VHH binders against MLP-like protein 328 (MLP328). Designs and how they scored, part 11

Target 1, 151 residues: MLP-like protein 328 (MLP328), of Arabidopsis thaliana (Mouse-ear cress) (q9zvf3)
Amino acid sequence: MATSGTYVTEVPLKGSAEKHYKRWRSENHLFPDAIGHHIQGVTIHDGEWDSHGAIKIWNYTCDGKPEVFKERREIDDENMAVTFRGLEGHVMEQLKVYDVIFQFIQKSPDDIICKITMIWEKQNDDMPEPSNYMKFVKSLAADMDDHVLKA
Below, E stands for the ipSAE of ESMFold2; O stands for the ipSAE of OpenDDE; V2 stands for 0.75 times the mean of E and O plus 0.25 times the DockQ between their complexes.

## First folded at step 9 (VHH; framework vhh_8k46_1)

Design N3 (from M6 with E100S T103V; at its last look DockQ between E and O 0.59; V2 from the best seeds 0.00; counts 0 for: pae E 7.8 > 2)
Fold by OpenDDE, look of step 9:
Structure N3 (fold): chain B 151 residues (1-151), chain A 123 residues (1-123)
Amino acid sequence: as target 1 above (151 residues)
Amino acid sequence: AVQLQASGGGFVQPGGSLRLSCAASGFTFSDYAMGWFRQAPGKEREFVSAISWSGDSTYYADSVKGRFTISRDNSKNTVYLQMNSLRAEDTATYYCAADSYIVYSTPKEYDYWGQGTQVTVSS
């Protein structure tokens, strides 16, 4: 089994890459309302909500289990990419490195792709690979689509 | 039934080239990322290359970057691996694999695996 790796997925979405990017960059406070079955809460721990380097704490449900995640945000407006650098939380008990990058790419006037990159390293060899978390973040992007489109 | 049929393997001298093909059937090809893995005798299976379902993203192991090129033709349900500047250390059984919308850059069991095709690089 691998001790570290990188997962990548492309999620097809509708509408505008800018709108989706804005949601993930600056509108995280809307997530509990938009996709409450995934995200139950988000709070700012340090910094401003839409600031580079801000630290946020997320309450979410993964595989039916409530979890907490603390992350440091990186913002790349040029590439419409948002990075979540894992700091603490349930997933970080398993992983030493857990970085998730969401990039939104316009493909046609009505279609976009959300490229999700997950960089991970296990805390030790006995920990499982985080494929379930990749599926989870994929589902976040996919389920956010309807809410963004209605906005 | 899902099938991944790899072909194109063979014997080549160092510096030579081969082009592997993997024909897919039994699933919606265009919904899946495709990958190539290889396993040499006595070694673990390792990631070689992968391509996203859209074809927009390609990934390569460091050991093959600049030498191998992955591509796909969704109209033919086929993924290709162009291997140039082959080296002795490229000798292995190469496997084609498919996974829905996910590309793994490390050894991982994909949803579907094909039969291996042998590549031997020797002088």
Scores: ipSAE 0.401, ipTM 0.739, lowest interface PAE 1.7, mean pLDDT 93
Fold by ESMFold2, look of step 9:
Structure N3 (fold): chain B 151 residues (1-151), chain A 123 residues (1-123)
Amino acid sequence: as target 1 above (151 residues)
Amino acid sequence: AVQLQASGGGFVQPGGSLRLSCAASGFTFSDYAMGWFRQAPGKEREFVSAISWSGDSTYYADSVKGRFTISRDNSKNTVYLQMNSLRAEDTATYYCAADSYIVYSTPKEYDYWGQGTQVTVSS
């Protein structure tokens, strides 16, 4: 039977939780200009940049390897959380479930936490756990910090 | 070299309490989440509890929820596990582990591991 699990981490960021959330929720088209060493492109497959249920395709580099990822997003404005649900791509060759939740929480006037939750299930027992993908998404959040307008 | 030194184990009667400590050195403690795992004789190592690097989030296995409390003191580079209402099934070697994120489904992804401390709960 396939192995599954959940990874959770918190990334300290500066500024406004609302502006960080907006970047991840609605402004993915800005990612290549901001963090182009990680993300080389984002395109809309279905929906709009800011719509719940939109499907987007990401071109990125993880551990020096260029990869492609297709996801459907779910938006939770009440909790300032966006979920990227994996549909297709290099990661889905290893995983049959790959859902990544980014939640932005204001801790003080200028300090926030990005809580990253990764829910995963391997395609089969021979596949590696996705720890490298968790490190990758953590680095995306950390490196985007300097590119979000401060409050 | 990185060291995680667990201590505070011992022999205790059912219903008793113990407090485990795990002192860390050789890495930046405040950048890491900390976890406790245990392994009973003849069984696989299992998750017990984890705490985020900030201390704001704590996680527990269902079998210990309400009885065990994880905490950390970043000024002492130490994570703790307060174990109350101990039962015979809590008998195990307890290991602390450190990782840049919380991994509570499998022990294989933790960056660093301690040597462990024995907890024995017996009448």
Scores: ipSAE 0.012, ipTM 0.442, lowest interface PAE 7.8, mean pLDDT 87
ESMFold2 (binder alone), look of step 9: mean pLDDT 81; pTM 0.809

Design N4 (from M6 with E100T Y101E T103V S105Y; at its last look DockQ between E and O 0.78; V2 from the best seeds 0.00; counts 0 for: pae E 7.3 > 2)
Fold by OpenDDE, look of step 9:
Structure N4 (fold): chain B 151 residues (1-151), chain A 123 residues (1-123)
Amino acid sequence: as target 1 above (151 residues)
Amino acid sequence: AVQLQASGGGFVQPGGSLRLSCAASGFTFSDYAMGWFRQAPGKEREFVSAISWSGDSTYYADSVKGRFTISRDNSKNTVYLQMNSLRAEDTATYYCAADTEIVYYTPKEYDYWGQGTQVTVSS
């Protein structure tokens, strides 16, 4: 089994790439209300909500289990991409590296693609590959669609 | 039944070119990311290239970047691998694979696999 890897997926979404990017870049505080079945809380540990380098702590439910995730945010406005650099949390007990990138690309006036990239490295060879987490973040992007559209 | 039929393999001299094709059936091709993997004798199966369902994203192993090009034709349910500037170390059995959720750099997690096509690069 691989000790490290990269997962990539493309999630079709509706509307404006800019609106979706804004949600993920600057409106993370809306996530518990928008997709509460996935995200139960988000707090700032360091920095400002929409600042590059900010550290946030997420409370979420993955595969029916409540988990916590601490990440450092990177913002790329030019490419409408946000990066979550994993620092601490349940997933980081399994992974040494856990970076998730969301990029929003306008494909047509009414359609966009959310490109999700997950870069990972296991803590050790006995740890499982994080395919379940990729499915999880994919579901976050997909389920956010309706809420962004209604905003 | 799901089928992935690879073709286009053969013998070539170093510096030569081959174009692999993988014809898919039994599933909605346009919903799947497609990938190429290869396995040389005595070695583990390794990632070569992948293309997203939309075709907008392509990925390559470092060893083949600049030499191989992956593409797809959804109207033909086919994924292609253009291999240029072939090297002896490219000799392997090449496999086509499909996945609905994500593009993997790790071979074992793809949903479907085709039969291999042999590529031999030798002078």
Scores: ipSAE 0.318, ipTM 0.693, lowest interface PAE 2.3, mean pLDDT 93
Fold by ESMFold2, look of step 9:
Parts: C-alpha cells; structure tokens; sequence
Structure N4 (fold): chain B 151 residues (1-151), chain A 123 residues (1-123)
C-alpha cells in the first residue's frame, strides 16, 4: 500500500525575491561556499546551470549523514519558482515521488517569503514520512538568507 | 502544558454554516502553523485546511475549496474555520493541530492536537 502527501512551509527572508530566486534557479555552484556544512557540492549532470530541464547532483549532509540527490529542474520565471524533481539518490530509496518547489515572493521592499512545497509518495507503507527532509530544506533556505543579503 | 481547545460544532441543515474556533495556550502561537483535520466514524483522519504561521498563506483540501475559510487571530491565540454550504459528507469530528512552521497535509507529523468538536449535517 502506498501513502503520499504534501508538506508546505514559508521561510521569512530578507532582501530581494529576484536575488534569492536567482541563487536557487541559476547559482547553485555558490551553495558549498555559502552553506558548506549542509551542501558539500553541486554538479551539472546534464544541461546548463541556468537551464530549464537541467539535471544536477547534490552532495549534502542531512541529520549527520552524507547523502546524494539527483534532480531535474523546472523553471517558472513568471512566479519566481523552481522545482527540483527527484530522480535518484538516498531519498529515492524511501520515496518514489519527491518533488520540491521553491517560490520567492516579495512582501515588502525588504521582506520576502520563500514558500517551500514538497510533494512526496512513499516506496511502501513501511517507510517513514519525509518530515526530516522538509526540515532540512527549510534550514537550507533559512541559512542561505545571510549569504544573499551580503551579495 | 500545551492545550488546543476546539469549539463551535453542532447540528446544522445541509447548506447551512458553522464557525469553528481553536483556542491555543502553552506555546508562542505566532510561531506555529495551524491545521484542521476531520474524522468520520470508521474513517481515517483527513486534512481539511491549514494556515501558515504568518497567516499569509492558506491551504484547503479539494473537497472544501470555495466553501471553507481558515483564518487566525494572533491577539486571541485562536484559529478559525468558517464552514459554509455544508453537506452531509462534512459530518465528522473536527480537530485542530499545531506544528512549528510546517503545514503537513497528513496528520501524523503534527506536534499538538486538540480534543475535537462534532459537526453533524443532517436534514
């Protein structure tokens, strides 16, 4: 039996929604230098850094465990949203669907919200819900904030 | 101790309206996402609606979109569910839930739960 669901959170950030969006959309090569305790590397597998449909591989540490994640991205410039569609990696051993959407919304001149939506489906009923991965991606957005403000 | 107290349930005819309230204490209410779930006898608890900690974003199950409205009043530590155009299939015990900033569409991950309030829609 399969179980699926959706998680949503909103992370308050400072500065420009366009600059935060650009970081997540096109500048993932800056992540290891900015938040290297979470993200140790990002590599292009197919396409370009800024291309819709590009495939990238992430090396990260979640709950003290080094993991690998391969995603195909979808870019929605009109809504300042980027979707990471899960293809392979440690998380895909637990989930057969793992899609994460980052949307950046300007609320005032200096205040933005990063809305994170995670769409998931378990490999089987015995697998845990992926709340730890949701907390992890929330922390990535929150910790990146200081490094976009300083840019 | 954390306490969530749901109220405002009752008996109503199809097409009628009810307003549910959930009063919270024991935590900083403005830091929490709030959700409403419901459970009919013999059925699993299911997602109804949720609201972000800021109140800026609201979420609804497809079955209630356009009929139910969630809101919050941080000065009263209270979340509300306005239920309009009620149908027989809306009959259930309604539960409020709280979690630190994350809206879950499934019930298992919420930190705190209220006792629930009964809604019965019958002609």
Amino acid sequence: as target 1 above (151 residues)
Amino acid sequence: AVQLQASGGGFVQPGGSLRLSCAASGFTFSDYAMGWFRQAPGKEREFVSAISWSGDSTYYADSVKGRFTISRDNSKNTVYLQMNSLRAEDTATYYCAADTEIVYYTPKEYDYWGQGTQVTVSS
Scores: ipSAE 0.028, ipTM 0.529, lowest interface PAE 7.3, mean pLDDT 88
ESMFold2 (binder alone), look of step 9: mean pLDDT 79; pTM 0.787

Design N5 (from M6 with Y101W; at its last look DockQ between E and O 0.68; V2 from the best seeds 0.00; counts 0 for: pae E 2.7 > 2)
Fold by ESMFold2, look of step 9:
Structure N5 (fold): chain B 151 residues (1-151), chain A 123 residues (1-123)
Amino acid sequence: as target 1 above (151 residues)
Amino acid sequence: AVQLQASGGGFVQPGGSLRLSCAASGFTFSDYAMGWFRQAPGKEREFVSAISWSGDSTYYADSVKGRFTISRDNSKNTVYLQMNSLRAEDTATYYCAADEWITYSTPKEYDYWGQGTQVTVSS
């Protein structure tokens, strides 16, 4: 018997939803320079930086622990949403499903939100819920805010 | 101490309406997602609806979608559940809950829970 769930939250950001979306959709190679405390590297395993269905490998630090994560991404330009579907990595030792959706929504000329949806299923009942990973991805969105070009 | 005070339950006929309220204190209400759950006697607690801290995102169980509406008023530290087109299967104790983010498909309970309010739908 396994357990599963969905987490949803919103991170308030400044500037243009389109520019924030482009950063997460197409410009992951800029993450180490922008938020290097969290993200030490991103590598293309298959596809291109801006390709729907590309596979990328992330080297990051979560709760002081270096980890690796391999994901296939889905691009939804109509909704300015990108999905990272978990394939392999430290997180997949605890979870057999780990999908994270980042959607950027313009609220006013200067204000946007990043809606973060995390869909997960534990490997078994003994694994913890992924609250630490939810806190981590919230911090990535919040810390990237000042590193996106603003009008 | 954190308190969640649910109210507005009662007895209604099928097809009727009720509005539940949940007044919150002891934490920064505008930082928390709010949820409604329900439990009938002898059954497990089930998700009904949830709303993000900003109010911009709302979620509903399939069984209540289109009939129930969740809302919040951060100036009053209160979350609401408008229940329309009530059915006998909606009979339950309704609980409000608060957590750092919306959780609606997980066995983990929210950080804070209210005492609940009874809703009874009978012809």
Scores: ipSAE 0.361, ipTM 0.716, lowest interface PAE 2.7, mean pLDDT 90
Fold by ESMFold2-Fast, scan of step 10:
Structure N5 (fold): chain B 151 residues (1-151), chain A 123 residues (1-123)
Amino acid sequence: as target 1 above (151 residues)
Amino acid sequence: AVQLQASGGGFVQPGGSLRLSCAASGFTFSDYAMGWFRQAPGKEREFVSAISWSGDSTYYADSVKGRFTISRDNSKNTVYLQMNSLRAEDTATYYCAADEWITYSTPKEYDYWGQGTQVTVSS
C-alpha cells in the first residue's frame, strides 16, 4: 500500500514575521533575484501574486536537477501561514499528495521562526520519501532571510 | 559518536504513571528534533510523540494524546516522556530518536536511534 507522512521543521530567521510572511504570501516574483541558485523563475498560471487560490509555475534546481512545479496556494492571514498544494510537476511524479505550509511566528523582537509542515503521500511504495524536498524548502526559507531583511 | 540512552521503564499497573528519559551526547542536541517510538511484541515500531528543537511544537499519536506529555531540557541534553493513565496496550519497548526535523508517520527517516527501555503495564 501507498505510504504517507508529515514532516515538520522550524527555521530560525531574523527580523519580523510580517516581512517574511509578505515575501512568501505576496512577493514570489522576487524569488529568482533573491535566491536564483534555487529558483530560476516563477510565473502566474491563474490569479494574482497576492490572491488566495492563485496557481503558479516554478522553475527551480533541486539536487542539481532542473525541475518544474505547479501549485495552488491558500492564504491564512490570521495564522500568517501560506499553503502550497502540489498539482503537477516532477514532485508529483513521486507523490500524489504534496502540501507545504509555511507559517511565520514572532518569538521575540529579533527572533522569529518559519514553521514548515510538509504533508505527503507517495504514488506507490516504491517511491522514495520526500526528504530531499524537505531539505530544499528548508533551504529556501533560510537563504531568503538576508534578502527579506535587506529589502 | 552519537549516543541516545533511554531509561525509566519498568512494571506498572493499569492507570499508573511512568516518566521516561533519554540522555543525548555527541551532537548539538538543541539543533535536533526528538521523538519517542515504541514497539510491542510481534508489531512494527510506531510513532508515539515528538518535540521540535525549541520545544515549541509537540506532536502525539492519537492513542496517547491527553495521556502522555513530551518535554525537553536543552541545558541537560535530555528529552522526557511523562506517561499517565497507562493501559495494557501501552506495553512496549520505548525508543528515543533524533532528526533535523519531526517525522510524523514512519520511523524510517530518523537520523539517530537510542537503545530501548521496556514498559510493561499489567495487573
Scores: ipSAE 0.391, ipTM 0.718, lowest interface PAE 2.4, mean pLDDT 89
Fold by OpenDDE, look of step 9:
Structure N5 (fold): chain B 151 residues (1-151), chain A 123 residues (1-123)
Amino acid sequence: as target 1 above (151 residues)
Amino acid sequence: AVQLQASGGGFVQPGGSLRLSCAASGFTFSDYAMGWFRQAPGKEREFVSAISWSGDSTYYADSVKGRFTISRDNSKNTVYLQMNSLRAEDTATYYCAADEWITYSTPKEYDYWGQGTQVTVSS
């Protein structure tokens, strides 16, 4: 099995790339209300909510299990991309590197693609590949669609 | 039943070109990323190239960058691999694969795999 890798997927979404980007960039506090079955809480640990380099702690449910994730945020407004650099949490017990990038690309007036890139490295060879986490983040992007559109 | 039928392999001299095709059936082709892998005798299967369902994202192994080009035609349920400037080290059995996302980890467990097509580069 691979010890490291990169997953890339494209999630089709509706509406405006800018609107979706704004949700992920600056409106993380809305996530528990929008997709509460996935995200139960988010707290700023360091920095400002929408600042580059900010550290946030997430409470979420993955595969029916409550988990915690601490990440450092990187913001790329030029490309409408946000990066979650994994620092601590349940996923980081398995992975040494866990970086997730969400990029929002306008494809047509009413359609966008959320390009999700997951860069990962196992803590050791006995750890599983994070395919379940890729499915999880895909579901986050997909389920957020209706809420962004209604906003 | 899901089927991935690869074709286009054969014998070619170094510097030559081949174009592989993989025809897919039994699943919604346009929802899947497609990839090419290869395995030489005595070696592990390795990633060659992959393309997202939209075609917007393409990836290549370092060893084939600039020489190989992956493309897809969703209307034909087919993914292609144009192989130019072929080298002896490109000799391998090439496999087409489908998955919900792209990964170039080795080995990779894609959802679906096709039968291999042999590519032999020799003078």
Scores: ipSAE 0.788, ipTM 0.889, lowest interface PAE 0.5, mean pLDDT 95
ESMFold2 (binder alone), look of step 9: mean pLDDT 80; pTM 0.795

## First folded at step 10 (VHH; framework vhh_8k46_1)

Design P01
Fold by ESMFold2-Fast, scan of step 10:
Structure P01 (fold): chain B 151 residues (1-151), chain A 122 residues (1-122)
Amino acid sequence: as target 1 above (151 residues)
Amino acid sequence: AVQLQASGGGFVQPGGSLRLSCAASGFTFSDYAMGWFRQAPGKEREFVSAISWSGDSTYYADSVKGRFTISRDNSKNTVYLQMNSLRAEDTATYYCAADEWITYTPKEYDYWGQGTQVTVSS
């Protein structure tokens, strides 16, 4: 069993890369309304909704269990990417490194993707690998597309 | 039921080229990321290249960047590794692997092929 790793996947999108990037970058307050079956709440711990380095707390349901996640975000406007660096919460009981990068890429009118990169390191060898969290964040990106299209 | 068949290896001189193929069966190929790994004599298995399920994202080990190109044809259930400007250090058994996610760690991959030998020598 690996003790650290990097997972990468891509999620095809129908809504524009710019609209999705804006949602993830600046409009996290809309997440409970958009994808409430996943995300029940998002609050600012430090900074603003659109600040580089802002710290936010997420209340969500993963694998049928309510969890809490505290992260510090990094904004990269040049690459249309937002990085969520894990600080505290249920995920951090399993992992000592949990960094998730969402990058929005539009190569052509019909070729729009969210590229998700998860950099992880386990707290210890007895912890499971975070494939379940990768499935979770992939589902967030996919389900957000439906709401972006209706907005 | 899952099977990965790697082929295309052989003997080449330094500076030469080879194209490796990995034919997949027994799973929904277009839903899986594909990777190439290699194991040199007396060494551990190491990452070479990976490609996302759609082909839109590709990754390379620093040692092969600019020389190797990974590609896939989802209609043929096949992943390819085009190897150019081959060096003696590229001598290894090359393995293809499949997983739901791209990963750089051999232990993460769900499915493995048997491997194909590449020897680069003068």
Scores: ipSAE 0.252, ipTM 0.628, lowest interface PAE 3.6, mean pLDDT 89

Design P02
Fold by ESMFold2-Fast, scan of step 10:
Structure P02 (fold): chain B 151 residues (1-151), chain A 122 residues (1-122)
Amino acid sequence: as target 1 above (151 residues)
Amino acid sequence: AVQLQASGGGFVQPGGSLRLSCAASGFTFSDYAMGWFRQAPGKEREFVSAISWSGDSTYYADSVKGRFTISRDNSKNTVYLQMNSLRAEDTATYYCAADEWITYSPKEYDYWGQGTQVTVSS
């Protein structure tokens, strides 16, 4: 029944914060190889792989369904954070605001997390809240850790 | 079975303090976000505070910011709410809840405990 909201979670990581941040910031072309069961493709619509304000199109499987998502990204090097601003795609049929922030934090040498913040607003009151998309992005961060450790 | 046991409520005068505890069992506590909600007589259940699984992220309703502090001890499977500078308007039954992530809507939480009554009056 909420029309808008904010979800926040923390995903524990074993790979370095710097390597994870670089992957999400500059190396999205590696996602299909790393986590192909989630992400089948990523293409540049505008900008470059490492550009602030780049627009990318993602082909992915969420809840067994192939979907498309177009986003514009914002890079925050000081906070090791990347924000994905939703523009178009299946998610945007449900939500008119969908902003996801991935921040990589090293609390100690052995305590690294990906903090995920999802800011959302529904298209209308009959749309479901995006808990399934929160589970999805949490899974992306967790599954990427295995690939970063082997790199 | 999942169980959340809230305790620490009682009677206190305005300006006083109370510390609430919520003991959790039946799930992996350290993987869950924890929230405190309250319900005053004749009103809907409302958000008070929440804490992430690690304890690093905390959130507060505007009405309690600067007065209440949420914390957790993952080794004891317990979440706490330290309530300072209590006001008559804080009188309510306080409930603890668990979910995979922080959210502000009571309808979104996976698990709920029984309440503990807090009464602030002179």
Scores: ipSAE 0.199, ipTM 0.605, lowest interface PAE 4.1, mean pLDDT 89

Design P03 (from N5 with S105G)
Fold by ESMFold2-Fast, scan of step 10:
Structure P03 (fold): chain B 151 residues (1-151), chain A 123 residues (1-123)
Amino acid sequence: as target 1 above (151 residues)
Amino acid sequence: AVQLQASGGGFVQPGGSLRLSCAASGFTFSDYAMGWFRQAPGKEREFVSAISWSGDSTYYADSVKGRFTISRDNSKNTVYLQMNSLRAEDTATYYCAADEWITYGTPKEYDYWGQGTQVTVSS
């Protein structure tokens, strides 16, 4: 199998691109309340909730297994995108590179998407491709939509 | 049954154009990303282009950027590849494929594959 690659998907949304972008960019502390079946906790390791370069630690359940993920984020306000660059955790035991970009795009009132780009490279050939993590982050974006609509 | 039927291949001179079509049936086409791949005799299958389920995101191999255009019509369950400024090195069997998301920069096993259509660019 492949040792590196890029996955891209589009998650249709009903809530505004601006509200979704704000949630992913600045309000990760709301994730356990919004999507607690996926995310059990988010803590700041360095920086603020809304700072470029902030480092956060996520406690989550993926495929029924509790995991931890530490990331450094990059904020791109012009493109309404947040990049999560993997540093440590269960994901990084399998992957040498794990960058996930969430971009929020609204072309019309009824055409709103979260574009997810996952750039990955395996630690070695024996590791699985991160299709399970792609399904996981798609589910996060889709399930967050219900909470954003109520806010 | 799931089917992907590629068509539109043929013989063309260098600098010419062809439009490939891939008609899909047996699954919810509008939920799937679509890709075009090609394979020349004795070579590995390589990525050519991909398009998201909505048509909003498109990707191209460096060798075809600026010459090929991918598009889709979800009402017709069809994906297209417009090939302009064709070169001898574009000679290959072209395959369409469908998957839950786009994968590029690396080979991937797609959920569904078409039979392929032959493109030959020669004088």
Scores: ipSAE 0.535, ipTM 0.786, lowest interface PAE 1.3, mean pLDDT 89

Design P04 (from N5 with S105D)
Fold by ESMFold2-Fast, scan of step 10:
Structure P04 (fold): chain B 151 residues (1-151), chain A 123 residues (1-123)
Amino acid sequence: as target 1 above (151 residues)
Amino acid sequence: AVQLQASGGGFVQPGGSLRLSCAASGFTFSDYAMGWFRQAPGKEREFVSAISWSGDSTYYADSVKGRFTISRDNSKNTVYLQMNSLRAEDTATYYCAADEWITYDTPKEYDYWGQGTQVTVSS
């Protein structure tokens, strides 16, 4: 099996790339109320909600299983992209590299694409490839669509 | 019944060109990423190129970048691989594959695979 790889997908969303980017960049505190069936909580470990290099802890349910994920984020305003670099948590028991980039691209006045890139490397050969986590982050972007549109 | 039918292979001399086609049926083509892979005699299958469902994102293996171009026509349920400046090392059976997202620079089993089309580059 592959020990490392890159997954890329495009999630079609409605409205403004700026509003979607703002939600992912600066407003993670709104996630539990917006998509509580996925995200049960998010707390700041270091930094602010909108700071480059902030470290946050997420409590979420993936495939019916409660998990915890600690990440450091990187903000790229020029490309309207935010990167979540995995530090600790259930995902990091399987992977020693887990970086997820969300980029928001306006395609028409009412349509955008969220481009999700996942860069991963397994802890060892016996670990599964992270297709379940790719499905999960894709679902987060898709389910957030209506909530961002209403904001 | 999902089908991916690859075609367009053949014999060509070094420096020549070929265009491969992969016709898809039995699934919602426009929702899927498409990839091209190849397998040379006695070698493992390797990634060649991939394209997102929208056609906006394309990826290439370093060995083919600048020589090959991937494209798709969602109205025809077809993905294409334009191969220019062909080399003897490009000799392989070429397979098209479909998956929910792009996986590149990494050998992976895709959700759906085509039968393959043989490309032979020889003088």
Scores: ipSAE 0.497, ipTM 0.758, lowest interface PAE 1.6, mean pLDDT 89

Design P05 (from N5 with S105N)
Fold by ESMFold2-Fast, scan of step 10:
Structure P05 (fold): chain B 151 residues (1-151), chain A 123 residues (1-123)
Amino acid sequence: as target 1 above (151 residues)
Amino acid sequence: AVQLQASGGGFVQPGGSLRLSCAASGFTFSDYAMGWFRQAPGKEREFVSAISWSGDSTYYADSVKGRFTISRDNSKNTVYLQMNSLRAEDTATYYCAADEWITYNTPKEYDYWGQGTQVTVSS
């Protein structure tokens, strides 16, 4: 049983990598309206909606349970990637490292890939591996697709 | 029934090359990430390489990076491992595995495992 690891997936999405990247980079305030069955709220703890190093607090439902997640984000415009570094919340009760990178890659005029990389380390051996959180973040990207496409 | 059939192993001298194949059936291959793992006698299974469902992302263990290349053909439901510059320490039974995403350090949680193919590197 591993105590740390890395998960990587690719979520096929439609439209523009630029529009999807903008949503994740600068427009988190739109998440509750777009995917309210997953995300109930997002608030700024420090910084701005589009600032590198901003700290945000997320209120969400994962596996039918309401949870809170506080993260510090890093913006990489060159690679069209946003990193969410876990600081506090329900996830951090299980994990002492939880970093999620969303990268948006144009594949054709109509198709993009959202590459999600999750770097994790468990608090101890008794904690489950974070496969439920991987499914959750994959679902966020997939369910956001129609909202970004129609925007 | 789900099947992963690995082949292409054998005996080779240090510095030689082998190409492993893993033929998949019984599931939607193009929806799954594929990985190669190996196990030497008396050791635990270790990660070797992985490829995303699209083929766009590939990952390698540090011990094989630059020597091994993973690829896939979704039209043939097959994943490949090209092994170059083989070393004695590459001697192991090689296994292919399938999962919904690429996973490092968690081989026991893969959805499907194939039958192994033996690779022996000796002079």
Scores: ipSAE 0.486, ipTM 0.748, lowest interface PAE 1.7, mean pLDDT 89

